# Miniprotein binders against Enhancer of translation termination 1 (ETT1): the designs that were tried, part 28

Target 1, 377 residues: Enhancer of translation termination 1 (ETT1), of Yarrowia lipolytica (q6c872)
Amino acid sequence: MAKRPLGLNKANKSKKKKLDSAEKAEKAVAKEISPENDESAEPAPALTLDADEEDDMGQLESLYKNWTSSERDSPRILHGVVHECDSLLQKAKGEGLPARFHEIYAASLLDLAEFADKKKPVKKKKVKSDDVAPETSDMFVDAALERVETGLEQYPEDAGLLFVKSRALKQDIDEKMSAVSKEERKETAKKMISQLNKILEVFKLAQKHASTVTPAQLDVVEELIELSGALESVVKQSDISETTLVACEKFYNEILASEKDENTVKKAHRGVGTCKMIVADSLLDLLDDDDEDNDDTVELAKKNLKAAIEHFQKSETDEDGEFMVTLAETMIQYGNLFETESDDQKKWYGEAVKRLRQAQRLGVGKYDEMILELEDD
Short names: E, the ipSAE of ESMFold2; O, the ipSAE of OpenDDE; V2, 0.75 times the mean of E and O plus 0.25 times the DockQ between their complexes.

## First folded at step 12 (miniprotein)

Design y3 (from v1 with M9Y; at its last look DockQ between E and O 0.72; V2 from the best seeds 0.64)
Fold by OpenDDE base, look of step 12:
Structure y3 (fold): chain B 377 residues (1-377), chain A 98 residues (1-98)
Amino acid sequence: as target 1 above (377 residues)
Amino acid sequence: SKERIRELYKKLLKLLERIEQLAEKIEELAKEGDPETVRELALKIHELEYRLILLAFKILRLKRHGSPEEVEELEQEIERLEDEIQKLEEELEQLSKE
């Protein structure tokens, strides 16, 4: 018996079997137990509903903090958070819950989606009626969207809810793109592009109401850039990627202008660098072999790659081997835009090789062949 | 039409060079200037840079498939950006004299 995950109250319309409700009204004679006037019942101190609600939310925050501070390798803690959310929702009868409750619950459902099986494209096999469809990641994302919308109906300007909404809308695109057939993929990707703009609007609204942006909120913007590139590759329609990139770069620069947290600043530098890199790549993809302005376009791409490298170097950490590879690739690409065997090309290839060797020492990939190519030039 | 698009692209590249020079001046002002004023100006420079990059992509695509009407719309947008950049240059020149 698969335990239904808590929070997925899909009202299975159980077929109303007409149980013939013929069973007789047995007159249970309510014996008049005479109210003995025991006057001395001190009114049980009105348990101030407020104290139990504060303790219940404090417990939920503690459980969620335990999840967020964990290695996140097992959904066990997360199922505890969702169970507490369901308990609180039942106690409150769905009313009077703070914005933070809806945020934690929606965020926890999104995190549960990562542990769930992805919905496979339904080949028209007759699903026999009795197979309890396995809980798929799409069901958790749908439940998270419903939860965050319920929160936003009560708290329309809550930054935490708006950030979770942006994450949920991003994951909903990933789910739709994973569930779509190969034939419908291009047309679905075109529709999902319009959702990217909606995510950016939600994110800008969240930012407007936020006092600070967290590193985890910036991850949603990074994932939005990646999703934009992935959708562009499917659609072959660059116009949308650029608008998303520019909006993301603007957002990161607004963070860099306001934020003082070192980790947030590093993430924002990484984000700007990524946008500048993609701008450079997109410019290089627009070169035409017979265009006299190609040299000017290459120089514009070089300027963007240089800026990308400078931002990446500000976000570089000695422990992030994956990011060292990204920085090395960007340095290689910048080196490729110089004359072959030039001192500038050798310099940038040499800086890339240092990072590739560092990534290998951290156990990230194998670049021995690429290192040899970059050292032999 | 192709020559008009090339001239437009060369104008855009010159505006990007002007924005780069403004960014360098703001980095210098950030050492001695009011942090809030420097922040606002930096954000405005970034905004203008983004708008110019979006126009670069539009121009490069128009070289392949552009209409005369789309070229005229881009010329008007570049003229608007040139005016915004010039105002920002004047503002920075005033702040550097105080």
Scores: ipSAE 0.524, ipTM 0.844, lowest interface PAE 1.0, mean pLDDT 79
Fold by ESMFold2, look of step 12:
Structure y3 (fold): chain B 377 residues (1-377), chain A 98 residues (1-98)
Amino acid sequence: as target 1 above (377 residues)
Amino acid sequence: SKERIRELYKKLLKLLERIEQLAEKIEELAKEGDPETVRELALKIHELEYRLILLAFKILRLKRHGSPEEVEELEQEIERLEDEIQKLEEELEQLSKE
């Protein structure tokens, strides 16, 4: 059967992230923050103190909104958010801060990890027994976990804190895997696999308390699926982590059954499609030349790929070039399973070409050579 | 035994076909049935499908290195799933009588 290249969208994302990270350093733009101290005189000490606390959280919310609404390509706003959080923590002197404070603080520390250096390879760092500010990406993740646990001690059912916890736990696995030696990778990966379903359960608990879920919050579930595949590749077992993949697909189907927000439903369709594509890929990886039942296994993989395409098509938009490439990749893989030059193969290669051309028009990748190969007789 | 594992694989594939037929009937029931009941049935079908897919992986792995004890465990699991599918088929038949 004819083979076609895969992984086109992942390669484009990796190149774009590298370019953005290497090209951008620090912008000289000073972003102005709207102060909420609207009175110049203090009419009474108690009222001023209450107004200061409310204004302080309002300022923090406004600053954090500036970060979340930005292109997030510089840590400048995040440093401001963390500085404000440090100031509020000192002012409160351990008195109860709202759950939202802990959420913003932890989320900002997590986002700073993306801009930090990875753990230094040298011997243990110099001993400084004072309050050690996070310097490396793993230290920022650890600080975020400590902050979210502090918040959960007082607000154990807070959805925002639980969403951040799920993000932090997932990132903690990435940090641990990047820090281990080649000799320790397999054993570490085995231990991390056992924690994947726990992370999903934290996410589900957050969703339960929030009563809804946003498309952005669902990013953690997609990242969990990707991490599961990466960890299983390190362990080199043909097994899919059934606790993670099964639980994620089940969760996406629960979302499809109950949620009505168009963007959340589309994201859930993409999630189910991704799970079915992983199933098909894994089945095809298990083909054995000595196996008389290979044709049955290929048919099962084809059914899963067709279902993946159907779900992906329900979530397709004219503006998402990266997803067009993902869908095209799936269509190519499906087409590869048909007889060479069959009408079905040509049909699905044609559908893939349509998406690759649209992605090019949107500036996502260059596929002229691939398109020529797919249109070949 | 490779022959027993091959028979299990064929049986599993037929169970997946029965799942497809159930999914079609649920889509028809969704046009006029109780939305909550239809939702719960659809979720149960997805759960059964996924459990069968995971068993397919296990069967394919055992074709290479399967022991008689592992084959017997798989036979028991597939029988349980067949019973669960039959119960769901009976439940859906009962609902369609209305």
Scores: ipSAE 0.690, ipTM 0.908, lowest interface PAE 1.1, mean pLDDT 79
ESMFold2 (binder alone), look of step 12: mean pLDDT 80; pTM 0.765

Design y4 (from v1 with E82L E89A S96A; at its last look DockQ between E and O 0.71; V2 from the best seeds 0.64)
Fold by OpenDDE base, look of step 12:
Structure y4 (fold): chain B 377 residues (1-377), chain A 98 residues (1-98)
Amino acid sequence: as target 1 above (377 residues)
Amino acid sequence: SKERIRELMKKLLKLLERIEQLAEKIEELAKEGDPETVRELALKIHELEYRLILLAFKILRLKRHGSPEEVEELEQEIERLLDEIQKLAEELEQLAKE
């Protein structure tokens, strides 16, 4: 008896109610673009429209390029991109728009979600009816998913849309995990683990239709690995065999075997390193203080941490202070698995301290206390 | 028995060391060998490494709650991996002679 896939038919009825919420998100985004003439705002970086943009899509590409090339510290440029998308959508009456339009619009909505307030777990407090519920990050992610699906209905094999879909599906998990109650967190995490593999399938489909994978597209896979590890920690599942982790590590090794772009190769090394680190953490979480025979597990964790460090060192850059901290933490963790005061422990703590001091010089954090602790041993 | 599980983990660690040695040989062969063949072999090494890591988690789970039948299944999987690794080693030794 073939168990009917119950999943698809409920999606269509939720689409109609989601349309009203996405149309509200689009309209609410359009309302905040009221030019309050606050004279004291630093002049918007002059949107240098490159003079060669004869078409409405060229103008949208330039606006989006201005965003992607910025420090991305303010949503102001993103609001401009979304406003142009809405203007184009109205002019076209929703028809005849290229795949790239839907991609830029959905990507810009996902980037706006990062500046939006996260939806707090609904404590049953009576929301008074009259407060316009502030735009929450989940509303932008829902709007991005809807926009991508609209694009994919017309362009089902478009790599750009499929990549944005994979990002949007990942971000939708983050939103669900942020909005879930403590009581439902473990059950929700179990459900989300099963979605990670589907996101990776969407990503692999995108890759199949793409000529090349960009470093920014690989960040989605890195975030899937981190999210996998975080969800597994919540579930306390000792079996990583059903996880996206192994599939992601395989994917990065396939890139390393074929790719020649230095930045893509660095990202792939970082990705493999992160997988190896999560494997080591998962092994160390399986140690039992009552088990006299943990040595083999510690040795296996050591092998994975060593491999992680070797991959991270291949991806290390002198300007990425945040990654230097991650590498330092991995070196500390590796050092902790050696005998106390051993030459190996001192070596790895010394290598960590170098990176922490470099990160501090780059303005990333303060580690003076941690540096002292690692030097006094 | 706890002893069979301990022996499985030790066999697994030796297989990982063998995979590391084969990876180094592939990096050497990558200088002179057919790039497609080298790529396929590199991907096979990574596949075997992943299978060994997944097997480690199964062994660790069995240490807590293993049946004798599950232990025998893991012993058979280790022997299959050993045969695959040995075959890969022979293939690499043949490629290094051509």
Scores: ipSAE 0.558, ipTM 0.846, lowest interface PAE 1.1, mean pLDDT 80
Fold by ESMFold2, look of step 12:
Structure y4 (fold): chain B 377 residues (1-377), chain A 98 residues (1-98)
Amino acid sequence: as target 1 above (377 residues)
Amino acid sequence: SKERIRELMKKLLKLLERIEQLAEKIEELAKEGDPETVRELALKIHELEYRLILLAFKILRLKRHGSPEEVEELEQEIERLLDEIQKLAEELEQLAKE
């Protein structure tokens, strides 16, 4: 049995590092937010060439495409999109706008939340007036939900609106969790965990109406898996997180059974592999050090890790160094479950080393010391 | 009580191994059989696997302390899964003859 895991479980720092950068950008953006001001809707010179003045939705689509194709480092383009949305609302006097308008508007408000300041946790939130422009992250998420529901009143089966709804509902959980006191955190997390499967059902309804799904749209499912783990860490030892994890794996397998797009299929394989890896981790966390019957539980964990590796290998590319690290970490976890210095352990450590070296060649991380430990005979 | 729980985990692993063998048969049928029928069978296999995984977590959480009633409920769930797996195996055997 592996005495000491040789894992690279530090991926949480990469997420925290990106979150810290987003918090700084949100502060700068919040000072510039004035959706009713013409200042926030400055035209994008590079895109004006492709739209005319009499195709208002075409102009909106061009602005939004500029945002979605960009590095998304600042909210400047989003301010332009929202300003154009406000202008179109005034022209239409609130009626006759297509589902795509509501989708872009809601998605843009939701993306703006990333740049806004968080609600201050020491003050209770009052019922927000609809006449007040959003200023904090939670207010932008609330506005996005209001916009998507307005669109769904007119277009109840629109896939684009339903995809945005699933994103907004997931982000709403993040906002509620960031706003609660330390004393209320556990109870709030319990309530939020119970909502995760409902969000997945909204996403599945969107996919049903679209008859397909893109890799980018699948990000919501990945985020639900991550959120489930984060909420479980707050609640501690809740079995409800396993039902969400299994439901997500089931959905990924349904995608694999019906989808043919190479990138969607690869992302679904990565999704199944991630779910199986988390199942294995959860099983191993439940081991009792004093219990002699751990062998069956370890065998179950090994089955899940082996299946995860097989799915990851079906989605492996020569260009994705970050994923090579994920696969290598899974191989190390699997190798740790074999007898120390066994041929099987050496085999899987060797496969992990191969991926770590490839990731380093692509500029992803520095693993020289870990490689030495894995090859130390 | 703990010994009955240990037996449940062993039975669960045995059922998973049987599901793996059925999945291999479905892959062989995919080379020749009706694509929609094969897809439906594969999804049934995944559903059985999901139920067994959730059951494994229930077993492990009761392993430290489980009432005779709770253990009996898990034993009944294992027997239901065994019956469903057997029915699926018979369905696959009939399709292989066709």
Scores: ipSAE 0.669, ipTM 0.890, lowest interface PAE 1.2, mean pLDDT 80
ESMFold2 (binder alone), look of step 12: mean pLDDT 78; pTM 0.726

Design z1 (from v7 with S42H I43M K44A E70A; at its last look DockQ between E and O 0.67; V2 from the best seeds 0.67)
Fold by ESMFold2, look of step 12:
Structure z1 (fold): chain B 377 residues (1-377), chain A 120 residues (1-120)
Amino acid sequence: as target 1 above (377 residues)
Amino acid sequence: SKERIRELMKKLLKLLERIEQLAEKIEELAKEGDPETVRELHMAIHELEYALILLAFAILRLKRHGSPEAVEELEQLIERLEDLIQKLEELLEKGDPETVRELEQEILELMREIWELREK
């Protein structure tokens, strides 16, 4: 079997964005925020806190919608959202706020963590002041977890809060792994592996109480898959990765069975395909080079890769060049398992070449050398 | 014992072929069958595939480090998978959603037993 390069799309990806340039927009909110209008006949002599809170929540929802619909290049809008959340908290004076308030507040703190610096290993004294605003990514994640737990004390079955909790718990693992020394990484990773399925169960509980799951909410499950692989490489404990993959694939198939939203369904297909691809890779990694009776294991890996390709094809778009590279990589992996120069190998390398060329036309990477190798001569 | 382990992987592939044939039959039933029952049958198929994959990993690990007792336990778990496939084959046209969900619980228990074997 001919070995082909893997991991073509890694140089094109960026999971974290740090902004050093000038702030994107100072007054974009003036055009896209729905103004507060008091056109209804509210009782003037009586104070109706519920009506006032609904108007304040309307302002918060509008500002948060402005953030979620933006390019998200700068934390400027998020600072406005958090400031409005702080204002509403002061108006309540410890009185209960709706679940949606806590959800927006916690989600905004998590989004701010993406723009903050990572905590570095520190040998010196600790900072323990409660009056210090969050400034590192781990502090924002901790603040988000506190906000979520406050909300869940009042609304323990709220789907929105549970979705944010699962996202915050996953991000907390990333922060803990980035903050510990190299000597502590293996022990810390062992502890974090035990939490992966717990996070997925929080996500499933959120889904149970939700009418739908959005594509953005599914990002957490995809990130759990990536995290399980990263933790396995630190600990050298492949068994846990296999059970996590099975749990995630099962979840994606539950989404495919119940969801109607076209974008959520496409993302779930990408999730199943990714799980099946990783299963195939893991099976092949366990092969013994001394054992000539590997044909059945290779055949099982082939079946998983073929199924992965079929799921990926159901989620293809003409506009996503990065995904075209992912699909091409999978097709190359599948082709590698056929006899050299067989008709099947040439077919699947040809399908991969088509997608690599399309990705290049969309400005995603340079593949001329690989395309030449995959084609004859 | 090495020959017995090789036969286990071959048996798993044959069981996978039966699962694939079941999936094809379910697709035909979807044209005129009850939507809830068809959805549960699809989920049972996926769960049988998950159990099969976990068993495949267990076989590969036992080739290197397995005891005779672990190999025998693995053989029993594969026979359990075969029995569950047989039960699903019998439920294709007559099963209701509740009966299929009961089978799904048996498959989940099989997966837990496979997990216990991996920890030994």
Scores: ipSAE 0.706, ipTM 0.904, lowest interface PAE 1.1, mean pLDDT 78
Fold by OpenDDE base, look of step 13:
Structure z1 (fold): chain B 377 residues (1-377), chain A 120 residues (1-120)
Amino acid sequence: as target 1 above (377 residues)
Amino acid sequence: SKERIRELMKKLLKLLERIEQLAEKIEELAKEGDPETVRELHMAIHELEYALILLAFAILRLKRHGSPEAVEELEQLIERLEDLIQKLEELLEKGDPETVRELEQEILELMREIWELREK
C-alpha cells in the first residue's frame, strides 16, 4: 500500500464521482408528510466550536508555535504540524475549520517545500511508469496554494490567509524559475514579472484587513524585492519592476505611519532604504557614458541614496554587522557620486569606514583593503 | 528632441523639490494636526514621489527609444503630476482624510498610466 504523500491527497478523488449517479433518480417521490409551518425562527445557534475543536486547534497552534520557535533546521516538527492538519481535516470532514487552520496548513506546506527536492528540468528521459515521482518542492507549493484558496473561499478577507497566499505566489515564481530550461528562462522571467503585480495586489488586500503587521509579513515583502531584482537581472531590462518597488515602499511607509514596535519600525526603515537604493542603482545603470546630460539623473540618484542612508541610519543597531556593511556600501555608492576628493566624498567614505570597521570587529568580514582605498581617497 | 527630453527631467527635479518641501510641511503639521489627516498626507507624498520616479524612468527610456508622440504623452503626465502636487499643497491647509484619499487614488491612476506607457 503506497503511503500517499501528506497533504497532497485531495486533488485526485473529485473528478471520478460525477458520472455514475445519473440513473437512479426516479422512484421514491411519494410520501406527502405535510410538516406544519411552526414559524418559531429561533436564531440558528452560533456554531460554538465544540470544546474538542477548540482543544484540537489549540494543539495545532502549539505544534506550529514549536516549529516557528525552532531553529527550523529539520522538517521533523513540521511534518508533525502537517500530520495534525491532515488529521483535523479528516475529523472535520473538511468543513467548519477556522481561517487560522488553513493559514497554518498552507504556511507549513510552504515551509516543507524548502526541504523538498527541486523539480529538475524535464529532460525527455522515458520516466518508467512505475517510479513514484518523488515529492518535489513545486508539489508542496501547489498544495499550499490550493489550501489557502480553500480558506479564502470561506474567509475572503482574512489577512493571515491573504499573506500566506502572497508568500505562496512568490514561492511559485521561484519554483517556475528553478524548473525552466536555460533557453526559456528569459521568457519565463518576463511572465513572472507580470505576476509580481498580482502578489502585490494580494498583499495590499492582506494589509487592508490586517490590524497589525508581523515580522514574518515584512520578510515576505523583502523577498518580493529580492525576487524582483533577480527577475530583472534575468530579463536584462534596465527598468525596475517599478510597480513592485513602489508597492513595497508604500507598504513599509504605511507600517512606519502606524506601527510603534521598535523592531517592526526598524525593519520598515530598512525596507524603505532598500527600495530607495534599488531606485538609485537602476537610475545609475541607465546612464550613458556618451551622454552629456546625465547630471539630472545623477542628482535624482543622489537624492534616493541620501534617503536610503537616512532610513538605514534610523534602523542601525550596534550588533548587526551585516547591516552595517549594507549601510557602508550605500554610503560608498553615495560618496562615489560626489567630486573626487571633495569634502562630501570624504565625509561619506569616512562614515562607511566607521561601519566597515565595526562590522569587522563583529566578525562579519574583512574590509582592510577597502578601508585603505576609502581612506587614501 | 534631446532638448525637449532634457527639459522634462529638469521639470521633474523641480517637482521633486516641491514634494520635499511638502514633506517638511507635513512633518511640521504632524506636531499639531489631526493624526489621520497627517497619515494620509504622508502617504500621498510618498505616492507623488513614486509617480515622479516612474516618470523619470519613462524619460530615460524615451531618451533611448522615444517617439515624438510618446514625448507629448509624457509631458501631459508630468503636467498631471504638477497638478496633483498643487492639489496636495492646497489640502495641507484644509484637507480632510477622505479628500486626501481621493487625491491618493488620482496619484495611483497617474502611476498606472505611466506604467501603461511602458508597454507601448
Scores: ipSAE 0.646, ipTM 0.884, lowest interface PAE 0.8, mean pLDDT 80
ESMFold2 (binder alone), look of step 12: mean pLDDT 83; pTM 0.851
OpenDDE base, look of step 12: ipSAE 0.644; ipTM 0.883
ESMFold2, look of step 13: ipSAE 0.688; ipTM 0.898
ESMFold2 (binder alone), look of step 13: mean pLDDT 83; pTM 0.850

Design z2 (from v7 with L108R M111F R112E; at its last look DockQ between E and O 0.81; V2 from the best seeds 0.00; counts 0 for: pTM E .799 < .8)
Fold by ESMFold2, look of step 12:
Structure z2 (fold): chain B 377 residues (1-377), chain A 120 residues (1-120)
Amino acid sequence: as target 1 above (377 residues)
Amino acid sequence: SKERIRELMKKLLKLLERIEQLAEKIEELAKEGDPETVRELSIKIHELEYALILLAFAILRLKRHGSPEEVEELEQLIERLEDLIQKLEELLEKGDPETVRELEQEIRELFEEIWELREK
C-alpha cells in the first residue's frame, strides 16, 4: 500500500484515480518513524522555544507556526510540538485547556501519521526482536480522533476542531483501506464510500461556525473528491461518486457565491472545474458502443469540459506548473471531442501546448513528445 | 421506448442551455444587484444544473436496464426540472425575492425523487 506524499503537496489531477495501493512521486523527503522513536532521539527545533510558563500557549503556537511555515519534509518539528502538548497536558492534568490546544495537538498527530508506517493486513512478529512495534499511521489517526473528540466535548461548536475532525475522518478512511487484504478491499471500499458525505457535512459545520474557509482548509474537500474516485475504481460503482461529486461541487459554488478572499475563491474555482471534468469523464465512460446516437451525451460532456476549462482559467497562476498540466490535460480531453483536424480541435490543442511549455519551463515534467503529437494534427 | 429515452437526453441539453443563460444573467447582476438575492439565485441555478446532471446519468443507465415504469418516472422528473427552470426564469424577469425561498423546497424534493429513482 502506498502512503500519502510526505509533506502537504496536493495534486489537482482528477485523471489520477486514488487507490490506497497507489504510489505518488513527490518532491518530499521520506521519513517513517513513530513518535516514541523520534522522542528518544530527536533534537529540539532550531527556533526560539523558551517561552516562560505564563505564555505556554504562546510557545505552542510558535512551535506549530515553525511547522506550518516549514517544508514539512521531516517529523522533527512535529515531535517538538507533540512534546510541548504532552507537557501542557501533564501541567493542566487534562482539564482547562483551550480549544486551540486540542486543535494543534490533533492536527500535529495527523501530520505525524504521514511519516509513519502503514498497518499491514497481517503482521508478522520477530522472535528475537519482539519489542513494542513502532507506532503505525493508523495509531496516529486514532489518537488525533480521540484528541478532537476530547476537545469537542468542551467546545462542541469550535470551528478549528471541526475542521481537524473532517481531516481526521478522511484520513481514517485511508488507514482502513490500507489495512485490508486484497480480498476485503471491495467490501471495505463500499463501506467507506457511504461515509464520504458525512465527512463533508462535518466540514460544512466547521465552515458555518467560522463563516469563512482558508485555501488550506479546502484541501479536505479536494481529498474527498480524489478519495471518491479511488474508492469507486475499487468498487466499480459510479453512482456513489456522482452523489459525492454533486455535494462537493455544490459546496464549492456556495463558497464562490459568498467568499471574498482571492485565494479561497481561486481554489473553489479549481474545485468546480475538477468536479465538472470528472462529470464529463463519467458521462463518456457510460457511452454504449452499440448506440450510434451518442451525440447528445458527447455534447453534454463537451459542455462540462468547457465549463471546467473556464473555471480553471479563473484560478490559473503563473507559479503553479502542476496546475498548468492539469489544465492542459483538460484542454486535450475537450479537443479530442471535436472533429479531427477541425479549427476547434487545433485551437484547444494549441492552448494545451502553451500550458505544457510553461509547465516545462517551471521544471514540471517533460512534454516534448506530447507537444509534437498535438502539433502534428 | 428507445426513442423516448433519446428525446429525453436532447431535452436535457436544451434545458442546460436555459440554465446557462440564467447563470449569465446572474453574473451580470452581480455588480449592481442586491448581493443576498444574487447569491440565493446563483445557488438555485447551480442546484438545477446538479439535478440535470443526475438525470442525465439516470437516462444513460435506463437505456441499459430500465423498466417502462422507471422511464415514465424519469420523464416526470425532467418535466419538474423544466417547470423549476421556468419559475426561475420568471423570477429573474419579475424580481420576486419571496419565491426564491419557495423554490428551495421544490428543488430539495426533486433531488430526493431523483435519488429514489437511481436506487432502483
Scores: ipSAE 0.638, ipTM 0.861, lowest interface PAE 1.3, mean pLDDT 77
Fold by OpenDDE base, look of step 12:
Structure z2 (fold): chain B 377 residues (1-377), chain A 120 residues (1-120)
Amino acid sequence: as target 1 above (377 residues)
Amino acid sequence: SKERIRELMKKLLKLLERIEQLAEKIEELAKEGDPETVRELSIKIHELEYALILLAFAILRLKRHGSPEEVEELEQLIERLEDLIQKLEELLEKGDPETVRELEQEIRELFEEIWELREK
């Protein structure tokens, strides 16, 4: 008997079908949690619910906090959060739930999308009508968008919901770009550019209504910068990055001006540094090799790379080997803008080599050839 | 002319040096000043830096295909950026909170005009 996919998308439309879809959601979650009797599964750590059992929202917050504080290696806790959301939704008859409920539920659906199989480009093989299409990551993202929109209908100025909407819209672009054929990839990327502007508008609205920024909200901004760069690499048009970068850098600098949490401050410094680096790259990509008047543009790129390095150094940690590589690459790029064999070039290459050797000791990559090139210059 | 565009990029670099000096002065004021005023002024400095970067990209685009009219519009936007930097320099000396709100509106209008120039 083919496991019927959880029809997440069909639940929202009609009051009468909502009950049947929740029962199907429960049955599929309950079937995947069916313990196959493999004796070697260590008992999942007992979720200490410190929340008062009488506060249904306090219980949901506790479950979600347990998820967010976990290694996030298994969707098991996350399925528990989604199940509690479905239980609360049934008790409330879908009405009178706080904004935070819709936020947690939508965020949890986005996190479930990361564990789901990505939608493959449909090769023309006749899927027989009886092949239950597996739940794909796009279905969780669509369900998260529907959930956040339902929350925003009641709470249109809720910053948490607006941030989750921004995350969901970003993830929807990633899903669309993963599902597209190689032939249509460039044209799809061009269409996704116009959606980045909508994500930025939603994000600016979220920021306007936010009293404080969370680390998870900073991750959305980082992912938006990465997505912008990825789309630009596909389109080969520089027009997108500037507006996204300027808005993201503005947001990070507002955090740096107000926030005192060390981790939030470190993330904000990384964010500013990344924006400054991409600005420098974009300036250098606009150089014309035949133009004698490039010196002022190179100097502007130098100033941005210097600022990037200063921000990255404020966020540097001894355990993050991947970030050490990013910092080393930025130092190399800054060194490349100085005169060949200059004291400044040698200094920055030497600082890059230190970080590449540290990353290598942490097990991140192999840079022996690159280290040799930078030491021989 | 190519010469006019070259002078614009050189002007932006000088304006960036003025913004950097303002940032240093705000970090000094953060030790003795009102934290809210210092925060607002810090945000305004970064907004001016962003406007400067957008104008630099506009210059580089206009170098390839720009009309004389677009170059003149860009010169006016850079002059307006200079005036905003000068107002912010005066604000750091006088500390007038009403002038901070006027500056915020003028910076917003400058961003809108830079954006409109890019969509043309």
Scores: ipSAE 0.622, ipTM 0.866, lowest interface PAE 0.9, mean pLDDT 79
ESMFold2 (binder alone), look of step 12: mean pLDDT 77; pTM 0.768

